# VH-VL binders against q92529r149to334: the designs that were tried, part 14

Target 1, 186 residues: q92529r149to334
Amino acid sequence: LGPGVTYVVKYLGCIEVLRSMRSLDFSTRTQITREAISRVCEAVPGAKGAFKKRKPPSKMLSSILGKSNLQFAGMSISLTISTASLNLRTPDSKQIIANHHMRSISFASGGDPDTTDYVAYVAKDPVNRRACHILECCDGLAQDVIGSIGQAFELRFKQYLQCPTKIPALHDRMQSLDEPWTEEEG
Key: E = the ipSAE of ESMFold2; O = the ipSAE of OpenDDE; V2 = 0.75 times the mean of E and O plus 0.25 times the DockQ between their complexes.

## First folded at step 16 (VH-VL; framework fv_tafolecimab)

Design Q4 (at its last look DockQ between E and O 0.51; V2 from the best seeds 0.00; counts 0 for: pae E 8.1 > 2)
Fold by ESMFold2, look of step 16:
Structure Q4 (fold): chain C 186 residues (1-186), chain A 130 residues (1-130), chain B 106 residues (1-106)
Amino acid sequence: as target 1 above (186 residues)
Amino acid sequence: QLQLQESGPGLVKPSETLSLTCTVSGGSISSRSYYWSWIRQPPGKGLEWIGSIYYSGSTNYNPSLKSRVTISVDTSKNQFSLKLSSVTAADTAVYYCARDSYYTVENPAYGEWSSYFDYWGQGTLVTVSS
Amino acid sequence: EIVLTQSPATLSLSPGERATLSCRASQSVSDYLAWYQQKPGQAPRLLIYDASNRATGIPARFSGSGSGTDFTLTISSLEPEDFAVYYCQQRSNWPTFGGGTKVEIK
């Protein structure tokens, strides 16, 4: 709740994630995020050219990623991080570009040595379905951004542990965020 | 240059509370990118993680020690501390404070932390003896 | 609890030789494994993170490999300062450390 902490970052775009992140182990989630950063950076005109991609991922890992959406690519945005949401707005805060409630965000990654200027997070919304959203965070800001996201995740989780009526009800709500894969959808 | 330094009594009597403070210099404990950890090493033995704290006061503890451990932070002094209650001779160890490097996060209900200890204090021996 | 088993417990080698240290996890930790060096009377020093990435300032003779349950630290040509104890550490759950491998001269 409330305004949270705000950063000014560059939005590079997003790429659809074709599997639920909960169906993937942590290492695979991290590898998919790194691949998503690489693909979006290569597709965006004017993205920095100094990013170095590590070894190519397997074709299986690459097949988990779908279409990219480069609408708003390269735009400077205000990112507000709170226990309620990740909110993306124009710098004057008058247009909401995306608002991802914490219940719809499964995973975030970035600021490590091979993705130093980038933060990525996986969220669902009506426009992009499940997608990995890529932020460019220059001058060491990526570590601050990923740290704030991590803090928000932990605070939200501790809030649920203190407030929920029953543990089964919390588990049911969190499990309903995942979609099953079927032949009709895959 | 970031440095961590442990301080506190080197001798603690059985059943009392072990209290240590870690002072962070050359950097800020209020960074949103890091956790601050306590790790111990009994003489001639391996390492055991005790717990970690975020500058907001949020803590994670080793389940085997959780009933006896309190970690706290004082951002105004750039310090964090350890209290371990009801000590025995088995708690004799070198105690280290360390910084958790913080790269990947997920929803904590179903997640794992990808953190590693990139800065360590010099360590302080605490002996539990009558 | 994820148990890390390091082998061998002691590795007796001469300077210039290649050292190969093993760490086995009781369940998959993916690539969330680190290696540390500890010299007598000193704090541990981070060598390798995420199984295979050298930490800043670590010489190229140190390399890590593996994923899942089986991990290896390799020192391609031992220097006198490399005789120490080496620990692996996982962070796919709450952190646990291996029992260590002592690399000693002779």
Scores: ipSAE 0.012, ipTM 0.491, lowest interface PAE 8.1, mean pLDDT 79
Fold by OpenDDE, look of step 16:
Structure Q4 (fold): chain C 186 residues (1-186), chain A 130 residues (1-130), chain B 106 residues (1-106)
Amino acid sequence: as target 1 above (186 residues)
Amino acid sequence: QLQLQESGPGLVKPSETLSLTCTVSGGSISSRSYYWSWIRQPPGKGLEWIGSIYYSGSTNYNPSLKSRVTISVDTSKNQFSLKLSSVTAADTAVYYCARDSYYTVENPAYGEWSSYFDYWGQGTLVTVSS
Amino acid sequence: EIVLTQSPATLSLSPGERATLSCRASQSVSDYLAWYQQKPGQAPRLLIYDASNRATGIPARFSGSGSGTDFTLTISSLEPEDFAVYYCQQRSNWPTFGGGTKVEIK
């Protein structure tokens, strides 16, 4: 990725995730991101409904998803994806909306048939705690964005493994841990 | 229309290195949306994923083959290649290159990466024999 | 490694009949399951992805269902060109395939 790749996308806001993604199975993680997209799109004026047929949310999902933060909702932003972070800025003012370190991001989904124009990722930050952030990425851009995020995850993890302070536990062992993986800046 | 074509020797001696190249046409290998994979199928048997590569050169390998597999990419030629070292008769198979779609990503610290394969080459038979 | 078990190994049917193929995963794969068709001497062709979505150009007679560990591919009415081997594949972990089901003409 080098210095990173930049996309112009629309930020729709975020919704709090009250449970660690690591403590959830893969199916549940996917359901959470889809539900998050649905809820945020419904809450943002002018956002196209992501789902034609909305299934009623399960009690489980309702207990995991918290309040939405719609600050900056509907804004066009510059998204820079690097091995270091996802950086969200306003194109004109260069105001930082969010800077999520890779180590704080656990899960991302997007570009699938149900959410073709959306990318959602779960990150920790001081403002939103643990939240699922929703991006509108039209005209096939969602696949490019999610691909870039995936590549960034992989590269960063490989870098981490070259100088590990603590080897992350395997997925199955990490279910009980809510702590982000830490890297020593060499 | 996207097309993939495998090329390389059809015969390899035991302990040598199998080398194959996949040439992509009708589309760019430098797309950010896709990985490029190698998959093999022994005669009369099922399919086994070998590994994948991104246009940047980032790779993922099957854990069972990781020690012997090297996948590389040449974006200038719109190609990616497979090297499998220390081959045995068990490595006799039809080898396919394929494009894999990417819809969900998880931090490797938390999970595994995988995708589906929507475009395939015709495959090339590689026989390991003395 | 997630192991996919397909059943039956062979399915003998006549044109026009309904085919039902099963794929069982050793652990939950959510809906991250695909189906492929492979004819002799050809590469696999993607039929279904994410358990129930038809790939581009796939006829409506093909349908997929299931979630978690149990999945089904259904061919509502077999055409002569449908006699082939069918594989399931999961993408919840590194890609793994089932052993295949051969649909042959009775």
Scores: ipSAE 0.067, ipTM 0.665, lowest interface PAE 2.3, mean pLDDT 87
ESMFold2 (binder alone), look of step 16: mean pLDDT 89; pTM 0.923

## First folded at step 17 (VH-VL; framework fv_tafolecimab)

Design U1 (at its last look DockQ between E and O 0.41; V2 from the best seeds 0.00; counts 0 for: pae E 7.0 > 2)
Fold by ESMFold2, look of step 19:
Structure U1 (fold): chain C 186 residues (1-186), chain A 130 residues (1-130), chain B 106 residues (1-106)
Amino acid sequence: as target 1 above (186 residues)
Amino acid sequence: QLQLQESGPGLVKPSETLSLTCTVSGGSISSRSYYWSWIRQPPGKGLEWIGYIYYSGSTNYNPSLKSRVTISVDTSKNQFSLKLSSVTAADTAVYYCARDSYYTVENPAYGTTSSYFDYWGQGTLVTVSS
Amino acid sequence: EIVLTQSPATLSLSPGERATLSCRASQSVSDYLAWYQQKPGQAPRLLIYYASNRATGIPARFSGSGSGTDFTLTISSLEPEDFAVYYCQQYSNWPTFGGGTKVEIK
């Protein structure tokens, strides 16, 4: 419910996530974002390439990621983070790259020394289905971005606990996010 | 340069509440990017994580201490604080405040984030004795 | 709770020797493991994160390896300042630390 916070970041693209994040343990979920960053950075012309993979991915990890979508790769974008959504648009507002409601976002990662200049988040939308979206940020900005996403998650969840009839039930939303064939969850 | 400094009484009587404050300088505690943790170390022994706080007031605690621990934040003073109730001699330790250096954010229905600690205070010894 | 067991408890070596420290987790922590060095009277210092990445400013003689449940910190050639206690810490769940390995001068 806040007015949100806006960052200007570089969109690198997304890569499909073939399993529900709810079905994976915490370590695997975080590893998926690190692998997704690595794969998308390798595929995008002009990416910094600062992230290096420390070890080969496991067979299970490799089976979780699908095809990449580089339609807007390398574009400077406006990312607006609010308790309602993550909104990605071109700076001229001609194109909406994605609008991910909080109900459709499972988690985000980045901004630590391994991913200093990157933020990744997993969300569903009708265009990309379940995908990990990769953002490239300037020094220090990645940590601010991931922190803002975390704050939005916490504030939205706190609002749910305070007034659950006014905020869609989180439990029901999480089950919907778990369905393998569902389109964008509202 | 980010610096963390613990302060508070070094002696606490059994059954009372241990209270400590961490003052952050060279950086803002109101950063959206970090959690702020308390960690303790009994003399000559290993380390135990107590809990963390986000600047908005959201907390997470070590399950073994959860019933006795409260962590709070005062953003206007750039400080966060620890209260540990009903202390015994087993709570004698050096207490450190630390910044979490890794941040993975999940939808709250999945669980809480955990990280490693890149900045530590110098530590303060708290002795629980009659 | 994820329990980390470090071995040996004490490692007695001379400067120039190779130190190998072990950390075993009670369940898989993937690569969410950090190593710290602690000298007497000082706070821990982060050495390694994600099992094998050196923290900023840490010399190349420190290396970490392993994944899942079994992890190793190696100091390729001990220098005088490396005689200290070393702790592993997992962050796959809420943080827990190992009991420590003291590296002391023989």
Scores: ipSAE 0.015, ipTM 0.541, lowest interface PAE 7.0, mean pLDDT 79
Fold by OpenDDE, look of step 17:
Structure U1 (fold): chain C 186 residues (1-186), chain A 130 residues (1-130), chain B 106 residues (1-106)
Amino acid sequence: as target 1 above (186 residues)
Amino acid sequence: QLQLQESGPGLVKPSETLSLTCTVSGGSISSRSYYWSWIRQPPGKGLEWIGYIYYSGSTNYNPSLKSRVTISVDTSKNQFSLKLSSVTAADTAVYYCARDSYYTVENPAYGTTSSYFDYWGQGTLVTVSS
Amino acid sequence: EIVLTQSPATLSLSPGERATLSCRASQSVSDYLAWYQQKPGQAPRLLIYYASNRATGIPARFSGSGSGTDFTLTISSLEPEDFAVYYCQQYSNWPTFGGGTKVEIK
């Protein structure tokens, strides 16, 4: 990725996720991101997503998803994806909306076949705590964005594994520990 | 129309390295939207995913084969390749290259990224025999 | 590793009959399930993705259903060209395939 790749997308806001993604199975993580897309799109005026009559959210999902933060909702932004972070900026690059370190990002999804124009990712930051961020990516851009995020995940993880002092994160042992990657800033 | 074609030797001796190349035509391998996988099928058996590569060279392998597998990409030739070292009779299979369509990615620290395969090569039989 | 179990192993039917194939996952895969058709000497062909979406060019007689751990592929009326082996594949974790169901002519 080098200096990173930049996309122009629409930011729709985020919704708090009250549980660690590592403590949840893949099915639940998927459901959370899809529900998050649905809720945020419903809350943002003009957001494309008359979501067909989805089954009422399960009590479980309602307990996991918290309050929405719709600050900057509907804004066109520059999204820069690198091994270091997902960086969200205003088009003029004068204002940073969010800078999510790669170590704080656990999951990214393009939604379901009915929501192919949306990308959701879960990140930790001081402002939103743990939250699912929703992006509108039009004209097939969503898949490119997801592909780029996936690449960034893999590259960063490889870098981590090459550090002799760091024990590789055991993929299969979802440790319930909500602790972010300790990047030793060497 | 996107086409994938496997090429390489059909016979490999035990303990040697199996080498295959997939040539992509009708589309660019340097797409940000897709990953490129190798999958194998022993005669009369099911399918096993080997690994994938991104156009940038980023790879992910099946844990059961990780120590023996190397996948590489040549964007100038629109090709990606498979090397499988220390082969045994158990590695006799039809080998397929395929395109991955990803809708979800996960940080490897939390899980594994995976996809379905929308385009396949015709496959090439590789027999491991002395 | 997520294990997919397909049943039955073999399904013997006549043209025009309805085929129902089952795929069970050892754990929930949500709707991250695909179905493939494979004919002798050919590569697998994608039929269904996301459990119920038909791939491009797939006839309407093919349909997928299910979520979580239980999935079904249905062929409403078998055509002669539909006699083949069918595989399910999950992509919730690294890709794994079922053992396949052979649909053969009775």
Scores: ipSAE 0.336, ipTM 0.756, lowest interface PAE 1.1, mean pLDDT 89
ESMFold2, look of step 17: ipSAE 0.014; ipTM 0.524
ESMFold2 (binder alone), look of step 17: mean pLDDT 90; pTM 0.927
ESMFold2 (binder alone), look of step 19: mean pLDDT 90; pTM 0.927
OpenDDE, look of step 19: ipSAE 0.244; ipTM 0.719

Design U2 (at its last look DockQ between E and O 0.47; V2 from the best seeds 0.00; counts 0 for: pae E 4.2 > 2, unsure alone 74.6 < 75)
Fold by ESMFold2, look of step 17:
Structure U2 (fold): chain C 186 residues (1-186), chain A 130 residues (1-130), chain B 106 residues (1-106)
Amino acid sequence: as target 1 above (186 residues)
Amino acid sequence: QLQLQESGPGLVKPSETLSLTCTVSGGSISSRSYYWSWIRQPPGKGLEWIGYIYYSGSTNYNPSLKSRVTISVDTSKNQFSLKLSSVTAADTAVYYCARDSYYTVENPAYGTTSSYFDYWGQGTLVTVSS
Amino acid sequence: EIVLTQSPATLSLSPGERATLSCRASQSVSDYLAWYQQKPGQAPRLLIYWASNRATGIPARFSGSGSGTDFTLTISSLEPEDFAVYYCQQRSNWPTFGGGTKVEIK
């Protein structure tokens, strides 16, 4: 990715994820993102594109998702994806909506037939703890965004594998994804 | 409509280099959303993934073939290519190019990543014999 | 290296019958399994991804199930166009495919 790739997308908000993504099977992780998109879209006035649910939520899915945070909901933002982080800023000011280092991001999903205009990613930060962040990415942009996130994961991981001094950072990333946010990292 | 088309010689002598090109039409190879793969199938046998390339030139190869494989991309021609060196009769196969599609990505630190191939070329038979 | 073992090697059935194809992984692949259909002289066609989700344009008679190491592709009522070879595919570090199951008309 080099210096990063920037997209203009809509930030819809986030919803707390009460279980480690590593403790869940892949199908459950994917359905968590779909349920999170649905809940946040219902809570954001004027959100584009009614989200079509393909599966009713299970009791397990309902127990995994917590409180939503809609503080910046509906705002058009600049999303910069690099091997270092996902950075979300307002395009006309210096306000930072979120800055998630790659080590704190576990999972991203979106752009499939059920979530065509949406990307969701799970990350830890001091404000929201572990939360699923929802982006609305219109006009086919969702697949570009998810592809850029995937490329950032792959490039960062290859960099770590080919540099022995990076092995402790990979270990710390796995611990930070599974541990409470308040633990020290690095 | 996206289409992939393999091209290259159908006969290669042992110890020489197999060289194939995949031409992409109806879409751009420069997409950040996709990887571009080579997959082969020996006659009467199953499928073997050879490797992929991202449009930036970043590659990943099947460990069993890595020492003999080079995959390259030419974005100006909307093409990617395979070179397999030091071929033997065991390399006789139908060779496919394919698009690798990701709907969900996870941090590789989990050690498992899902992938699947949604568009395939028609395939080209390459026979290794003298 | 994750080895996928498909069984049976050949399944001889009549149109209208239910086909059940098995794929077993040498270690857990969670739900990260795809199924492909291949007819003679043609490239493989994606049927199922993530163990149970049908790809776009795939008829409802195709369904996938399983997780971990044991996976099943079911064709509820065979149509004439369904007689083909079927492959499963997974990825942990790099993709591997099963050996295939040929579904042929009896």
Scores: ipSAE 0.123, ipTM 0.573, lowest interface PAE 4.2, mean pLDDT 80
Fold by OpenDDE, look of step 17:
Structure U2 (fold): chain C 186 residues (1-186), chain A 130 residues (1-130), chain B 106 residues (1-106)
Amino acid sequence: as target 1 above (186 residues)
Amino acid sequence: QLQLQESGPGLVKPSETLSLTCTVSGGSISSRSYYWSWIRQPPGKGLEWIGYIYYSGSTNYNPSLKSRVTISVDTSKNQFSLKLSSVTAADTAVYYCARDSYYTVENPAYGTTSSYFDYWGQGTLVTVSS
Amino acid sequence: EIVLTQSPATLSLSPGERATLSCRASQSVSDYLAWYQQKPGQAPRLLIYWASNRATGIPARFSGSGSGTDFTLTISSLEPEDFAVYYCQQRSNWPTFGGGTKVEIK
């Protein structure tokens, strides 16, 4: 990815995730992402996706998803994806909306067939704690964004594996993902 | 319309390296939206994913084949290639190249991705025989 | 590795009959399951993606259902061209396929 790839997308906000994603199975993680998209889109005026009659959210999902932060909702942003981070900025690059270190990001997903223009990712940061961030990516851009995030994940992981001296045991790896990412000043 | 076509020798000797090329037409391999995969099928058996490559050259391989597999990409030719070293009779199969449509990515530290293969080559039989 | 188990291994039916194929995952894959059709001497063809969505050009007689670990491919009325091998597929750490179900003419 080199210096990273940049997309212009719409930021819709985020919703707190109250449970560790590591403790959840793949199905549940997917459901959380989809529910998050639904809730945030419903909360943001003008958001595309009058979600057809979705089944009422399960009690479980309601217990996992917390409050929404709709700061900057509806704003066009510059999204830069690199092996280091997902960086969200205003179009003029004067304001950073969020900078999520790659280690703080657990997964990213497109929406379901009815929400193909949306990308959601779960990240940890000091402001939102653990939250699912929702992006509107129009005109097929969602697939590109997801692809780029996937590449960033893979490259970062490969880099990590190449440094065997720093490879903690699997258990320690899982714990380290919960620790705030200290930028190794390389 | 997107088309994929496998090419390479149909016969390889044991211990040698199998080499195949997939030529993509009707679309660019330099897309951020897709991975490019190799899949094989031994005669009368099921399908086994070998690995994929991204247009940037990033690769991922099946753990069972990782030590023997190399996938490369040539964006100028709109091609990607497979090398499988130290072949045995067990590597006799029809080899397919395919486009991988990706919709969910997960940090490998956490687990699961999701995709499907929407375009396939016709496949090429590679027989390993002395 | 997620293992996909397909059943039955072989399904013998006549044209016009309903075919029901099962795919079971060793772990939940949500609705991220695909189905493929493979005819003799041909490459697999995508039929269904995301458990229930028909791929482009796939006839309406093909339908997919299920979520989590249990999935079904249904052919409402078999046509002569539908006699083939069907595979389910998932992608977690890496893509895996089921062992296939052969739909053959009775």
Scores: ipSAE 0.225, ipTM 0.739, lowest interface PAE 1.4, mean pLDDT 88
ESMFold2 (binder alone), look of step 17: mean pLDDT 89; pTM 0.916

Design U3 (at its last look DockQ between E and O 0.09; V2 from the best seeds 0.00; counts 0 for: pae E 10.8 > 2, placed apart)
Fold by OpenDDE, look of step 17:
Structure U3 (fold): chain C 186 residues (1-186), chain A 130 residues (1-130), chain B 106 residues (1-106)
Amino acid sequence: as target 1 above (186 residues)
Amino acid sequence: QLQLQESGPGLVKPSETLSLTCTVSGGSISSRSYYWSWIRQPPGKGLEWIGYIYYSGSTNYNPSLKSRVTISVDTSKNQFSLKLSSVTAADTAVYYCARDSYYTVENPAYGTTYSYFDYWGQGTLVTVSS
Amino acid sequence: EIVLTQSPATLSLSPGERATLSCRASQSVSDYLAWYQQKPGQAPRLLIYDASNRATGIPARFSGSGSGTDFTLTISSLEPEDFAVYYCQQYSNWPTFGGGTKVEIK
């Protein structure tokens, strides 16, 4: 990814995830992200998505998804994806909405067939704790975004394998950086 | 069912190298989802993580043992091994091999490069004595 | 190194009683904490991972709670087979284990 790839997308907000994604199988993780997309889109006025009458969420999903944070919801943002982080900024780059280090991101997924324009990813940060962040990616951009995230995951892991002793395991110290995005040379 | 079994000499002389092998059965060591660890427990004491290896040969060691530890993998035999050099009486312990479970194909490096251990060998006692 | 302190060192209880075991970390480990049961002459058995998730095959009487630095393992009603040593383990950094709590029969 080099210096990273940048997309223009819409941020919809996030919803807290009360359980570790590690404890969940792939199917459940996918369900959580899809449910998160649905809940956030329902909560954000003007969000694109004729959500068909959804089946009531399972008791399990209800216990895993917490409160929504709709700060910055509906805002067009610049999303930069690199091996270091997902960086969310205002279009003028003056404000950082979020800077999620790659090591803090546990899962990323596209929407379901009814929400194909959405991407969700789960990250830990001091503000939202563990939360699923929802992005609206129009005009088929969602697949590109997911692809880029996946590539970043793989490359970051590869970097780790090359230098396993140099990568700190502690991620609780992760702070939202207000500084301009700089790619960490891993 | 996944099984791990430690093998090697139960007695090692001081200053020599302890060598153990873990044989994995019921599953492949060449999985991208797991790391393979060595853990030891001195008699009557707690547990100490020694290090892990990935199927590719990438390793990570406990800083306290790093200078003396070498872990290797033989994917063809579905085994991984431990070498601990310059042993002393303090290295007398039951040695366990274990599977380190957390890593996913989506992001194996998520949050931490360490995990919990869901499968263990029965352990093998290694005594360091002259 | 993250140090895990378990308390009490020994817990003497009768079958049917509730056991509460504590594990304290020297620094935050988030929810990257596991609990193990070890019986004499056996390898540790995973009970709980990610602070509160029961491992496969673990009875419902075992539960884990906590985050950050303070964690608890609870056995709601002790069975005879539950008398053992219990270890906590963090994996926020290179893995470290607590000193263990021995649950013994009163």
Scores: ipSAE 0.040, ipTM 0.598, lowest interface PAE 3.0, mean pLDDT 87
Fold by ESMFold2, look of step 17:
Structure U3 (fold): chain C 186 residues (1-186), chain A 130 residues (1-130), chain B 106 residues (1-106)
Amino acid sequence: as target 1 above (186 residues)
Amino acid sequence: QLQLQESGPGLVKPSETLSLTCTVSGGSISSRSYYWSWIRQPPGKGLEWIGYIYYSGSTNYNPSLKSRVTISVDTSKNQFSLKLSSVTAADTAVYYCARDSYYTVENPAYGTTYSYFDYWGQGTLVTVSS
Amino acid sequence: EIVLTQSPATLSLSPGERATLSCRASQSVSDYLAWYQQKPGQAPRLLIYDASNRATGIPARFSGSGSGTDFTLTISSLEPEDFAVYYCQQYSNWPTFGGGTKVEIK
């Protein structure tokens, strides 16, 4: 997956996610993705009816999702998936819609029976903060897209494990490294 | 075509504040997709990143310089500026403004995303001397 | 701070020869590494991003490789315009640059 894989997909928009995906279990993440798809699809003319939501969202799901951003909604775009990033460009490649480094991407979902034509991913950027971005794909393409994203996640994580050099971010996450301060006081 | 141009005094006295402005033309500084950086290069030496600003006013600075650096933006003039306080001869350098190739996010829980620089100004030499 | 150590400090080579420039990081930067070319009196020019991707308009004789802590810029056959100083830059954390490798005429 060196230079990345490029797909042409439809960008439907994004919706803000008000909690970290790391704090949520798998079932809740999946339901957030389904609800995000439902809300964004309702707002985009060409996507209505492609995904049918049957259950009302729980109070928890309603409180996790914020405002949508439909600036590029309904546009066919080039999606390039690499171990470094997900890159979204306009059809003429003259404008970058978004470029999300793997470090900024929390979770992706798509191609399962309830979201056959959709792929969604949660990422941070300076404009949308933490948001769930929705892509509409054709039948077989959604499976290819989510497979490529999953492969990129796995390969990037393997690269990280092969170079386990200590870094400030790792020290901030490991509470056991804070124990020396207690012992120094005597 | 996007162009960046540094401007400001080329000579600054020790202990004073170095002040530079970068004017962006052929594009908008208010773009949602980009950060705007200052980078310096002492004569005959390597490059040092100073910090960046987003058009909203959000900044991030090189930890080694943070106590002396202020970067600001004026979207109405399509400009961003650098102030470096309490300068010494060690601050003599060519100062560049640059565009980060794509936007980054700061996330204290996940670490900060940074970028490479695809457009650079021509640079301006600032000398700190009595 | 992530320190980038470039070696050698100077490469003395003739046109047509192959140049191999090294950049070593004090800790893993994954593939978040860029290479720049700088000629006297000019701003740096982006050559390579994400360790191995050539920037738009960069000739095929420039290639980058490596990941983690050890990176290489290769110029397969030096042209007269390639004699310059080359810098690496990481962006896994706040940006830092290497000290440079000067490629000069032998």
Scores: ipSAE 0.007, ipTM 0.476, lowest interface PAE 10.8, mean pLDDT 78
ESMFold2 (binder alone), look of step 17: mean pLDDT 91; pTM 0.937

